# Ledger of designs, part 19: VHH binders against q3afa8

Target 1, 265 residues: q3afa8
Amino acid sequence: MDKASLGIGIFDSGVGGVTVLKELINLLPGENFYYLGDTAHVPYGSKSKEELLILGDAIIRFFLKLGVKMVVFACNTSSAITLPILKERYPVLMEGMLEPLRKNMPAKAKVGVLATEATVKSGLYQKKLMETNKFQEVYMIACPQYVPLIEKGIVSGKEVEEATREYFEPLLKEEVRDVVLGCTHYPFLTETIQKLYPKIQVIDPAAYVAREVYRKLKENKLLGENGGKVQFYVTGDEKSLKNLGSLYLGYNIDRVQKIDLEVIV
Short names: E, the ipSAE of ESMFold2; O, the ipSAE of OpenDDE; V2, 0.75 times the mean of E and O plus 0.25 times the DockQ between their complexes.

## First folded at step 7 (VHH)

Design m3 (framework vhh_7yz9_2; at its last look DockQ between E and O 0.45; V2 from the best seeds 0.00; counts 0 for: pae O 4.6 > 2)
Fold by OpenDDE, look of step 7:
Structure m3 (fold): chain B 265 residues (1-265), chain A 125 residues (1-125)
Amino acid sequence: as target 1 above (265 residues)
Amino acid sequence: QWQLVESGGGLVQAGGSLRLSCTASGSIFSGNAMGWYRQTAGNEREWVAFITSGGSTTYADSVKGRFTISRDNAKNTVYLQMNSLKPEDTAVYYCARVAVFTYGSGSYTTAFDYWGQGTPVTVSS
């Protein structure tokens, strides 16, 4: 069996990963994708490492059963915590949200990172960025209001703008000009952020992920022309994926298959 | 790539003062936030203060009003002026490069790397 004919698995704890999916589709239009939203177990940020590994194992096995040549961790939490472990457990190419940015982002004296409270508190994201020596000063900004607003479909208006002004205050004070979206939900707010701060360079890690995925597939001679099909899966509620996913991807997601990971977490 | 060397530690009586220094060698000092940690035997290292490249300072609640962090970019040095010292301030103090996080407007926490060897501070009652 030609491995190049296999699909690419993408997973997130929720709908945020569709922002990564979009970039992958754009760069790899010939590839088939399997998107899994683990909506039954959201949020991931509050779970232990052990719990996340249990879920991670189940998710990888699910994709392997479908037939994939690569798995993309479109989840910052899983990218930081479980990906380094899981990549050693399974003989399939893997990529996450953090390493492509670390590897390929140009050096900057100052960089801001918008992230969830859980991501910031874990310390792993900033630690990994600092280890690259590409960034002299990193400002991690917790943005607790963003995900709730986005999941309600609120990506513009007074509430988002006020939250944004609050979060950017320390960045402006330190004359930061480059800001990384450290959550897969946050690209929904790119237009709003850019409108408020036109001089800020907004950096979406999803673009780096897509390029790194392309590079790895090419290097391994796994690039395929498989028709560009996308199949959506969820473990719990599908409403958010259908609504916000459709909005971001620019087409209506009509078919979502519910699956059971067969785990207790 | 970076080397940090702390100095200025020693024995002081309660109510006394010490000034710690940390000199960095290697890469560009002026572009980095710097900070101080302290650690006692058997306990986890705790952050004390940090200063951004722009000069903004943040302090742990336990040292606010008593400690002052400053920097001299021309000397690649960060300082910790410690006044009104207490026995509970006894620890090994470490200098490090700092990553800054904010929780809402004006709230900061830190992550540190490029640790020095540390300088011991003992405050006697």
Scores: ipSAE 0.031, ipTM 0.365, lowest interface PAE 4.6, mean pLDDT 89
Fold by ESMFold2, look of step 7:
Structure m3 (fold): chain B 265 residues (1-265), chain A 125 residues (1-125)
Amino acid sequence: as target 1 above (265 residues)
Amino acid sequence: QWQLVESGGGLVQAGGSLRLSCTASGSIFSGNAMGWYRQTAGNEREWVAFITSGGSTTYADSVKGRFTISRDNAKNTVYLQMNSLKPEDTAVYYCARVAVFTYGSGSYTTAFDYWGQGTPVTVSS
């Protein structure tokens, strides 16, 4: 079987990875995708490194059984903790959320990161960025108002703008011009942020992931043709994927297959 | 081998002053923010003050108005001028490289991978 016709596996602990999937579909319309939300084991942010490795190993083996040429780690926790280890264990191409950001940002740049309180307090995002030695100063901004507003359908207007001005105040003071969206909900706010701060480059890591996936496939002559199919899988509850995932992608997800991961202890 | 060296600590009377110094290697100091932290007996280290690579300063509430952080980039040195000292300022003082600034959820700084040996400060009542 032609390796270029193999699919691309994408996983997240839940529905958040759909923001990466959307970018991939837009940039790579000739590819087939397998999306896995590991909803039986969410949240990943509270799990040990050992548990995350066991789950990641099982997920990669699942994708290999399906026939993939690449696995995308659409989870910031898994990208930081497990990808560096698992890429040494498996022959497939792998990409995560953080290395594409590192590769495309200037060395020693000031960078702002908008994130949830949980992400900021975990320390994992900033640790990964600092380990590259590419960034001089990292400004982590906890944005507790964003997710509640977005979940109410409020992605523009005065309340969002007021919260955004509060969050950006320290970034403007330090002349930070590159701001990373460190939460899967925040892409909904991109237009509002850019309206308020047109000189700030808003960076969704998902866009960099898609670009790097495209680049790797092109360089290895693995770009697919006549694809465009997406198959969805979950390990537990499928309702969030069918509801939120469909809304974000702009089409109805009508078939989701529930699977049990083969975990080897 | 220490890449950051603190000095200037000692015994001082309440109300007195001390000036701490921290000299770092150029690879740690240049282009990076620096901070002072302190550790009292039985407690974790807490941040005291930091200064960005561009010279912006921030202080913990407990020392604001009494302590001043500064830097001499030519000497790769950070200073902490401590005035109006109180017995509760008694601690071992450490300097560190600060690369992460956190806002909006208990604002703080994170020293990352580089610490000095510390310099003890005792403020007698």
Scores: ipSAE 0.351, ipTM 0.610, lowest interface PAE 1.3, mean pLDDT 84
ESMFold2 (binder alone), look of step 7: mean pLDDT 78; pTM 0.791

Design m4 (framework vhh_7yz9_2; at its last look DockQ between E and O 0.83; V2 from the best seeds 0.00; counts 0 for: unsure alone 59.3 < 65)
Fold by OpenDDE, look of step 7:
Structure m4 (fold): chain B 265 residues (1-265), chain A 126 residues (1-126)
Amino acid sequence: as target 1 above (265 residues)
Amino acid sequence: QWQLVESGGGLVQAGGSLRLSCTASGSIFSGNAMGWYRQTAGNEREWVAFITSGGSTTYADSVKGRFTISRDNAKNTVYLQMNSLKPEDTAVYYCARVAVFTYYGSGSYPDAFDYWGQGTPVTVSS
């Protein structure tokens, strides 16, 4: 079997990873994708490193059984904590949310980062950004209202706008013009953010991820030519993936297969 | 890359005032946030005050209303005006570059800093 004909696995703890999937589909139309939402174990941000590794191992094994040539960690938590370990355990190409941005984002004097409270508290995102010496000042903004609103399908309107105004106040005060979406859910709000602040450059790490995935596949002569299929999997509830995933991707997700990772965490 | 030199420390009576200075040797001072932290013997260092490149200031609760941080970009210098000093303010004070600020709603704090000098000792007697 031609290894280049194998699919690409994408996983997240929930529906946020579809924003990464969309970018990958757009840039890599010749590829087949397997999307896994680990909805049975969400949220990942509150789990220990040990728990995340148990889940990570199970997820990688799942993808390997399906036959993949690459696994994309469309989860910031897993990208920061487990990806560095898992890439050494399995002989499959891997990519995450942080490294593509870190490596390829242009230098800026000031940068804002919207992120979950858990991500901000972990300090790992800040650490990785600062390792590049690309920024003099980084403004980390905890956005606790965003994920709950997005999960309810609220991506526009008064509630989102009010939250956004609150979160952007310090960024505007400091004349920040570049803002990174530090959560895979947040691209759902790009239109709303741009409407409120048209002068702000919103940076979605998913675009960087897609480019890096393309680069790695090309380098390894693994680019597919006859793809275009997407299969969806969940470990728990499928409602969010069906509803919000369909909304973001622009087509109806009708079939979602429920799987069991067979882990105890 | 940067060398920071603190000055202005000394002995002062409770209720008195001191003005600390920190001069940076290097490029791009005006584009960086600067701050002060302090450390007592046997304890961890704590942040005191920070000022962004844009001039926004942040203070620890323990010094709010008493200390003022400012900067002169032409002199590559950051200052800490300390008024109404208390015995509990006794510490070695260090200057640093601040790289990361974190915001939770209306609250903010410095999250990452680098480069610092040898420090200047401040002693407040009762």
Scores: ipSAE 0.771, ipTM 0.906, lowest interface PAE 0.4, mean pLDDT 93
Fold by ESMFold2, look of step 8:
Order: sequence, then structure tokens, then C-alpha cells
Structure m4 (fold): chain B 265 residues (1-265), chain A 126 residues (1-126)
Amino acid sequence: as target 1 above (265 residues)
Amino acid sequence: QWQLVESGGGLVQAGGSLRLSCTASGSIFSGNAMGWYRQTAGNEREWVAFITSGGSTTYADSVKGRFTISRDNAKNTVYLQMNSLKPEDTAVYYCARVAVFTYYGSGSYPDAFDYWGQGTPVTVSS
């Protein structure tokens, strides 16, 4: 019963958590990962706190049955709303999307965030960043064209560049140099953004999440040399995970297991 | 202790002018965007004007062309020059640090977090 040999669970409402998974695989190549996309219950952004807690509880129970030493909340909404509560319910280590960004991003006078309209309107990202007291000005940019283009497989070229110039205009005007990718789709656009604006530092929170996962495992003597296997699960449709997920990871996801969450009310 | 102190409010006839001042009692004023907000009885606080640390200004449509925001960094002070005042400008005016800028296309709306002044009442009589 060597806990260091247990896996690491990662969940998101859909395919977005693959951006976190990629960083974790790169930093922790010897660890085993279980990825769950809760595609039967997407979108999480329209759900109540009570609903999210019920789903999060079921997801953690699923991972505990698989045998995990850590659960990564690769969902911004779940990280903000459910992680603080579920951390008190379970002895398993947990990490989310917002606290690693808060801890690891250096203090800046100005920071920009590219996000979906829903994320911007929620106010949750802005609130978390301002709680740090690390930033004097936060620039939230709603990017409604990005997800539709990415879902069509369009991640470069004229259409993406025109949208990007529009979104970056206020950031350039105010001389914002540090820009956070506040949506899990946006890492597909990093090369296009850097081509257009090479002096802007593009920040993917996933890299900070991976770093904090490593630190927690090391501190708890839970780092392992366990084979480097990844297993994929969904609760509903698997197409986005197989298509976009495979593209982003750079290898084919050909085995995805469908599961039903055991919800306890 | 860091505080924002508004002054310059009062009673004025319609068509008249007032100049509001907001002085910061700390070193945080330099490098921060500042704004003016107002609140009428029974309503939520509404944005009036802001000025970035670099001097860029924007105004609510209801005051554009009549109000001017400016800053004096040496005095840690932001001003609101209010001309052509109307009875609907009657409110308590608050100074604030503006910390969040939200953009939908070309539009922005600033939001103040953390630091508010105590307010200065403005009454515009008909």
C-alpha cells in the first residue's frame, strides 16, 4: 500500500482539462493520470453551487475508487466554488486552476486576461485576481470569436489574426505586457498570438498548476516512478476529447471509457 | 492608513458648475487608475468618469461633454469639473481606485475594488 504508486485524477466539464494534463505529463512523466471529462453535465457555468458540489463529490469518489493520491480541478468554476469545501471533506490532496496562478504569478502593475463572455460576466476570475493584491489594473477581454474558430480547427491565419488584433487593441493601448489565457481552448492560439505580439508574455495557468502539483507531491513524499500511463473517461459524448484532445496532446486518444457518476443527494 | 477624501460638493442651480476633488492620504495614488461614481437614493452606484495612470479618460454617456476628469499626481489628487449641471446630476459622488477594466469589443467599463472615498453630496436645484 505505497501511496506514491497511486495515480493522479484530473477533471473538467469537457476537453479543457487536457491543457492541464499536457503540462502535468511534461513535468511528471513517470506518474499515472486519470482524466475525466464530465461531458454529460456540461456546461458547469450555469449550475448552482449545490449542483456543482454534488457533481464534484461524485467525481472525487470515482477517483478514490480508481486509487488516486491527488485530484486536480482543471475547471475554473469548480476551483473557485467547490474546491475549498471539498478539500475539507476528503483527505486526498487537491489542486485547482486559480490558486497556482495567484501563488506563482509575480506582482505586476497590469495584467490582461483573455476569456469567454461567460467567464468575464461571472466576475469570478476578476475577483480571484484582485484578492491577490498583486495587480493594480486587471484587463478582462471577452473573446467571443475564439472558441467557434478553434472548434472549426482554425487556429492560425487571417480570421484568427483579425480577431486577435481586435482583442489586443485595448491591451496595447494601455501597454499591458502580461496576458493570461483564461479559457482552456486558448492555448491552441498561443503561437498565433506570439507571432503577432512577440513582446507580450502569454501566460497559461496550466504550467503553474503542474508546478504546484509537483511541489505538493514532493512535500508529501508522494512522487512516484509508476509507468507514465494516461487513462481517459467521459460521462457523455467523447468526440471533442478524441479530436481536440488528441490534437493538443500530440498523440491519438483511442480508448475512452464512458462512466456514470454515482450521485448522492 | 490609506484613505480617499472627496470635497467640493454642495448646492448649485441648474446650468451651474462645481469642481470636485479627491485626495489620497497614501502613496498608492501614483500608478493607479482613478474614477468618480455617483449614487442617488434607492439606486445602485453608477460610474461617471475614470482616468488611467497614463492619463487616458472615459466618461459615461450621461455626462460626456459636460464633465472633465483630471489628475495631479504631485498632490495625489483627482478632480471632476462638472459643468452645465442638471437636476438629474443630484447624487452623492464617490472617488475610487479603478482596478478592473472589462472589454466587450471596443467598449469598456471600469470597476472599483477595495478603495472608496466617503462621498461628497451634490444637489442641483431647478
Scores: ipSAE 0.371, ipTM 0.666, lowest interface PAE 1.1, mean pLDDT 85
ESMFold2, look of step 7: ipSAE 0.330; ipTM 0.695
ESMFold2 (binder alone), look of step 7: mean pLDDT 77; pTM 0.777
ESMFold2 (binder alone), look of step 8: mean pLDDT 75; pTM 0.768
OpenDDE, look of step 8: ipSAE 0.768; ipTM 0.904

Design m6 (framework vhh_7zox_3; at its last look DockQ between E and O 0.74; V2 from the best seeds 0.60)
Fold by ESMFold2, look of step 8:
Structure m6 (fold): chain B 265 residues (1-265), chain A 125 residues (1-125)
Amino acid sequence: as target 1 above (265 residues)
Amino acid sequence: DVQLVESGGGLVQPGGSLRLSCVASGFTFSSYAMGWVRQAPGKGLEWVSTITSGGSTGYADSVKGRFAISRDNAKNTLYLQMNRLKPEDTAVYYCARVAVFTYGSGSYPDAFDYAGQGTQVTVSS
């Protein structure tokens, strides 16, 4: 069958990849998507390279059985550690979180990154940004109030604005003008941030991922007009995907299919 | 290529002073944060001090109040003034380009570019 009619696989360790999915369905409304949250094996941030490769390999094989023309690594940890290796093992097109940022963002003297405490403490995001060789000074800002507020549906108003002023204080002091959203939850806050700081350029890596997916599909003559369906899968608990995922996407996720990954050790 | 050449080390008695210099080339010095790290014999690397491109300074607790970092962008040179030296300050001192600063969760630089051989500081009576 025609490769352009195949779907696009997207995975994350949990629900966070929904923000990448949202950008993809907005830019590519005619494409079919398969979203997998590997909730049985979350969190990915604490796993070894060997464990992540085993899981990534199983996820790619799952998507190949579904029939995909591309796999999107909607996880910063997997994008950094496993994508370069798995890309050489499989002929399917792949895209992750960091290469679109490297390719689409111009070199900057200073960049700020809003991230979770866990992401900041892991050192993984900082390391991968510095490997791009596009930035001279990176300002990592841990934002512990953001995810709890977003999970309560609070994305604007005084409480969010007060937290945002606190987080931006060091960025303003050092005259940082470009700020990356280093957590998949934070794109919902873009309008509030831009309202408070109109001179700051908010950079959503998910938007760059969608642009690079579009470009790769177009270049390879794989753009399809395939009905615009989205199918959701988890390997464990589905509550976060159905609750938070539905909230963020703006429509109800009715059916989530539970699957077991075929792990080869 | 980035080049960092440290100098100014030597033998000094406890309580004495030294001034370290680091001449930089191969990049736009004024656009980067800079810092000093040190390695005592048989020990791991220890962060000493940083100065941002905008001039904000930071110091490890072990040297705060005794050491002063500065830069001269016209000479592409980083300095470390070391006062009231102690035997535990004995180390090889490396000049480094600093890439990452962290806020809102315990802070320590994750990425230093080390380009030089370092300069030995020995504090002994």
Scores: ipSAE 0.396, ipTM 0.655, lowest interface PAE 1.4, mean pLDDT 86
Fold by OpenDDE, look of step 8:
Structure m6 (fold): chain B 265 residues (1-265), chain A 125 residues (1-125)
Amino acid sequence: as target 1 above (265 residues)
Amino acid sequence: DVQLVESGGGLVQPGGSLRLSCVASGFTFSSYAMGWVRQAPGKGLEWVSTITSGGSTGYADSVKGRFAISRDNAKNTLYLQMNRLKPEDTAVYYCARVAVFTYGSGSYPDAFDYAGQGTQVTVSS
């Protein structure tokens, strides 16, 4: 069996992961992708480590059953909490949202991070960034308005701009020039943000993830050559994935398969 | 090696004032945000104040209007002017190199990567 012909699994608790998928598709046109939105169990940010591990196990098993050569955790929460554990538990390449950024992001005196309130509160994201010693000052900005707006399909206009201005006020005051999108939803707002602040370098971790995925596959001689297919799966409601996913990917997601995760308690 | 040495603590009556100092070494002081944290008896560490490398300041709600943080980059020294001291201000005060600042809905303490040995502040009648 040519392992290189196997697909890449990508999962998130919802639609945010499609922003990662987009980057992967762009950089890895020879690969097939399986996208799983665990919409039945969203949000992940409020779940315990134990709960997330149970879900993580089920998700990995699901992908393994499909036949994948790599699993991408397109979820910041899972990347931070469960990935370090699951990578040791299963014999499949894994990558998440945080490590590629940590590894490859250039050093800066100051960096801003837009993130969910839950992410900011957890402290894990900023801790991991600090451990790199690449930054002297990290400005964590909780952006509670963003996800609700994005989920409504509002990615431009007055509401988004007003929220953005509010969130960027402290960053501008501190003359921050580099801003990381610390939520997989936030790339939906990249154009709006960039329009408002053209001098700000908006950093999407998804780009780093894609590059790291490419690197790992190449190093392991697992790069695909005849890919280009994407299959979509959800565990719950598919509406968000179909609507927002289609919007972001630039094509209509017509087929989404509903699955039940085999949760082992 | 990063070193932070606090001074200026002591015993003061309620309503009194103290000025804490912290001398930093082992890093480019002017390039980093600095701050103060404190630990009261039987309590955990509490963020008190931060001053960024750019000179912006932040304060915990409990000390706003009473405490003032400042820095002298030429002297690698951080200051905390504490006025109108209260018994509840009694704590060991630590100078800290602050690396993380939080903004948005809710109240989040700043985070630091280094702290000194601390100086005792006691407010008592």
Scores: ipSAE 0.714, ipTM 0.891, lowest interface PAE 0.4, mean pLDDT 94
ESMFold2, look of step 7: ipSAE 0.371; ipTM 0.669
ESMFold2 (binder alone), look of step 7: mean pLDDT 81; pTM 0.823
OpenDDE, look of step 7: ipSAE 0.667; ipTM 0.868
ESMFold2 (binder alone), look of step 8: mean pLDDT 83; pTM 0.836

## First folded at step 8 (VHH)

Design n1 (framework vhh_7zox_3; at its last look DockQ between E and O 0.84; V2 from the best seeds 0.65)
Fold by ESMFold2, look of step 8:
Structure n1 (fold): chain B 265 residues (1-265), chain A 126 residues (1-126)
Amino acid sequence: as target 1 above (265 residues)
Amino acid sequence: DVQLVESGGGLVQPGGSLRLSCVASGFTFSSYAMGWVRQAPGKGLEWVSTITSGGSTGYADSVKGRFAISRDNAKNTLYLQMNRLKPEDTAVYYCARVAVFTYYGSGSYPDAFDYAGQGTQVTVSS
């Protein structure tokens, strides 16, 4: 049986998921990837659980049509809310943003997390970190300015630095040295953060996601070879993916296919 | 085994003062944030005050300016000085270890506690 030759589907509401894709390409160069940005349905943070399930179901069915052995939920909200339910509906392997963080985060006395307001209010990120018993104090920082700036292509300079200083003030006061990027957009800001705070260890969960994808494929004897192809899809606007995505990945995204999801209500 | 033992509660007239103590054992006290939560009869838990391992303090609006949290790391003890007490302060007060703090711009609050004591009753009445 040639299941190991099937691809890996990765989705996010926009460009943020390319930060996960980059780590996957680096760790698993022999795999084929299908990346979907569901840009027609942004923002995910304002949608109900039922709406997110409808979209997630359509996305998984799209990936199954392409031929995948695994689906990666490169969205923190979708990972927490829809993955546990959709995992029971489909035999395909699934991985998200929260469980790899829980499993792989090293023990620290203090940890900070930069996240969207929606992620912070959900309580789910906090719950995953507490389940580890690895931290004595967790500091959740809501960062409402980050995604708008990143989506405009502004990842350095005065405006980003001012927002970053505001968000880091409580972390510096409490001498927090380890900071998790709790949104898949935030790795675009890593260089700016490291420039401002070189002593802070920036932790991108995307690397943990890639490690867990590797482990699941290995354990299920599904590691592929002779791959290395990446295909990009969007449901709406493709500008952010082509511009920011190309810059982050370090190569030009030539072809992006627009699709319409087959939603069942 | 984490243990938090509260004391110092009692009956007090409106306008009076009490000082609560919480002796901690079973963990490195100086490395953890601590706080007080309370539960009035028939109500849910309400956050009162917190102090981080670094000494930063926070207070619920309902007690700000009247209550003062402090810690003595050498004695593994958390304190809550409660002044100008009101009947609305009547509750069981629990000493708790804080696991998560959350920050929204200028605001912050304790988000999760992983251990709490058995509580001490504070009753404010004429």
Scores: ipSAE 0.553, ipTM 0.800, lowest interface PAE 1.1, mean pLDDT 89
Fold by OpenDDE, look of step 8:
Structure n1 (fold): chain B 265 residues (1-265), chain A 126 residues (1-126)
Amino acid sequence: as target 1 above (265 residues)
Amino acid sequence: DVQLVESGGGLVQPGGSLRLSCVASGFTFSSYAMGWVRQAPGKGLEWVSTITSGGSTGYADSVKGRFAISRDNAKNTLYLQMNRLKPEDTAVYYCARVAVFTYYGSGSYPDAFDYAGQGTQVTVSS
């Protein structure tokens, strides 16, 4: 079996992962993708480690059953909490949102990180960044307004701009020039942010993820040549994926397959 | 090696004042945010104050208006002026190199640090 012909699994608790998918598609046009939105169990940020592991196992098993050569954790929470464990449990290449950034992001004296309140509170994201010794000061900004706006399809306009100005105030005060999007939803706002702050370098971890995925596939001689297909799956409601996903990807997601994760308790 | 050495602690009566100092070495002091944390008897570590490399300051609600953090980069020294001290301020005070600042939009933020000194005892008692 030509393993290189197998697809890449991508999962998130919701629609945010499509921003990662887009980057992967752009960089890896020869690959097929399976996107899973675990919308039945969103949000992940409020779940225990144990719960996340149960879901993670089920998700990996799902992808393995489909036949994948790699699984991308397009979820910051899962990347931080479950990926380190799951990669030891299953003989499939895995990548997440954090490690590629940690590994490849250039050193900066100051860096801002826009993230959900849950991410900020967990402390895991900033801990991992600091462990790299690449930064002297990390400014974590909780952005509670962003996800609700994005989920409503509001990615520009007064509301987003006002929220952005609020969130960037401390960053500007500290003369931060580099800002990491610490949530997979936030790339929806990149254009708006750049318009407001053209001198700020917005760093999307998804780009790093895509490059790392490419690197790993190449190193393992698993790069696909005849891909270009994307199959969408959800465990719950599909509306957000269809609407927001279509918006971000630039084409209509017409087919979404609903699945039930085989959860083993 | 990063080293932080606190001084200035002692016994003071309620309403009194103390000035803590922290001398830093082993890193470019001016490039880092610094702060103070404290640990009272039987309690966990509590953030007290932070000053960024750019000079921005933050304070815990419990010390706002009473404590003032400052730094002298030329001397690699961090200061904490503590006024109107209260018995509840009794704690070991640690100088810390602060690496992470957290903003929730309200202006109050807990910090994370990567290094701390050995601490200096502050006792407020009548």
Scores: ipSAE 0.742, ipTM 0.889, lowest interface PAE 0.5, mean pLDDT 93
ESMFold2 (binder alone), look of step 8: mean pLDDT 83; pTM 0.828
ESMFold2, look of step 9: ipSAE 0.456; ipTM 0.742
ESMFold2 (binder alone), look of step 9: mean pLDDT 83; pTM 0.828
OpenDDE, look of step 9: ipSAE 0.709; ipTM 0.878

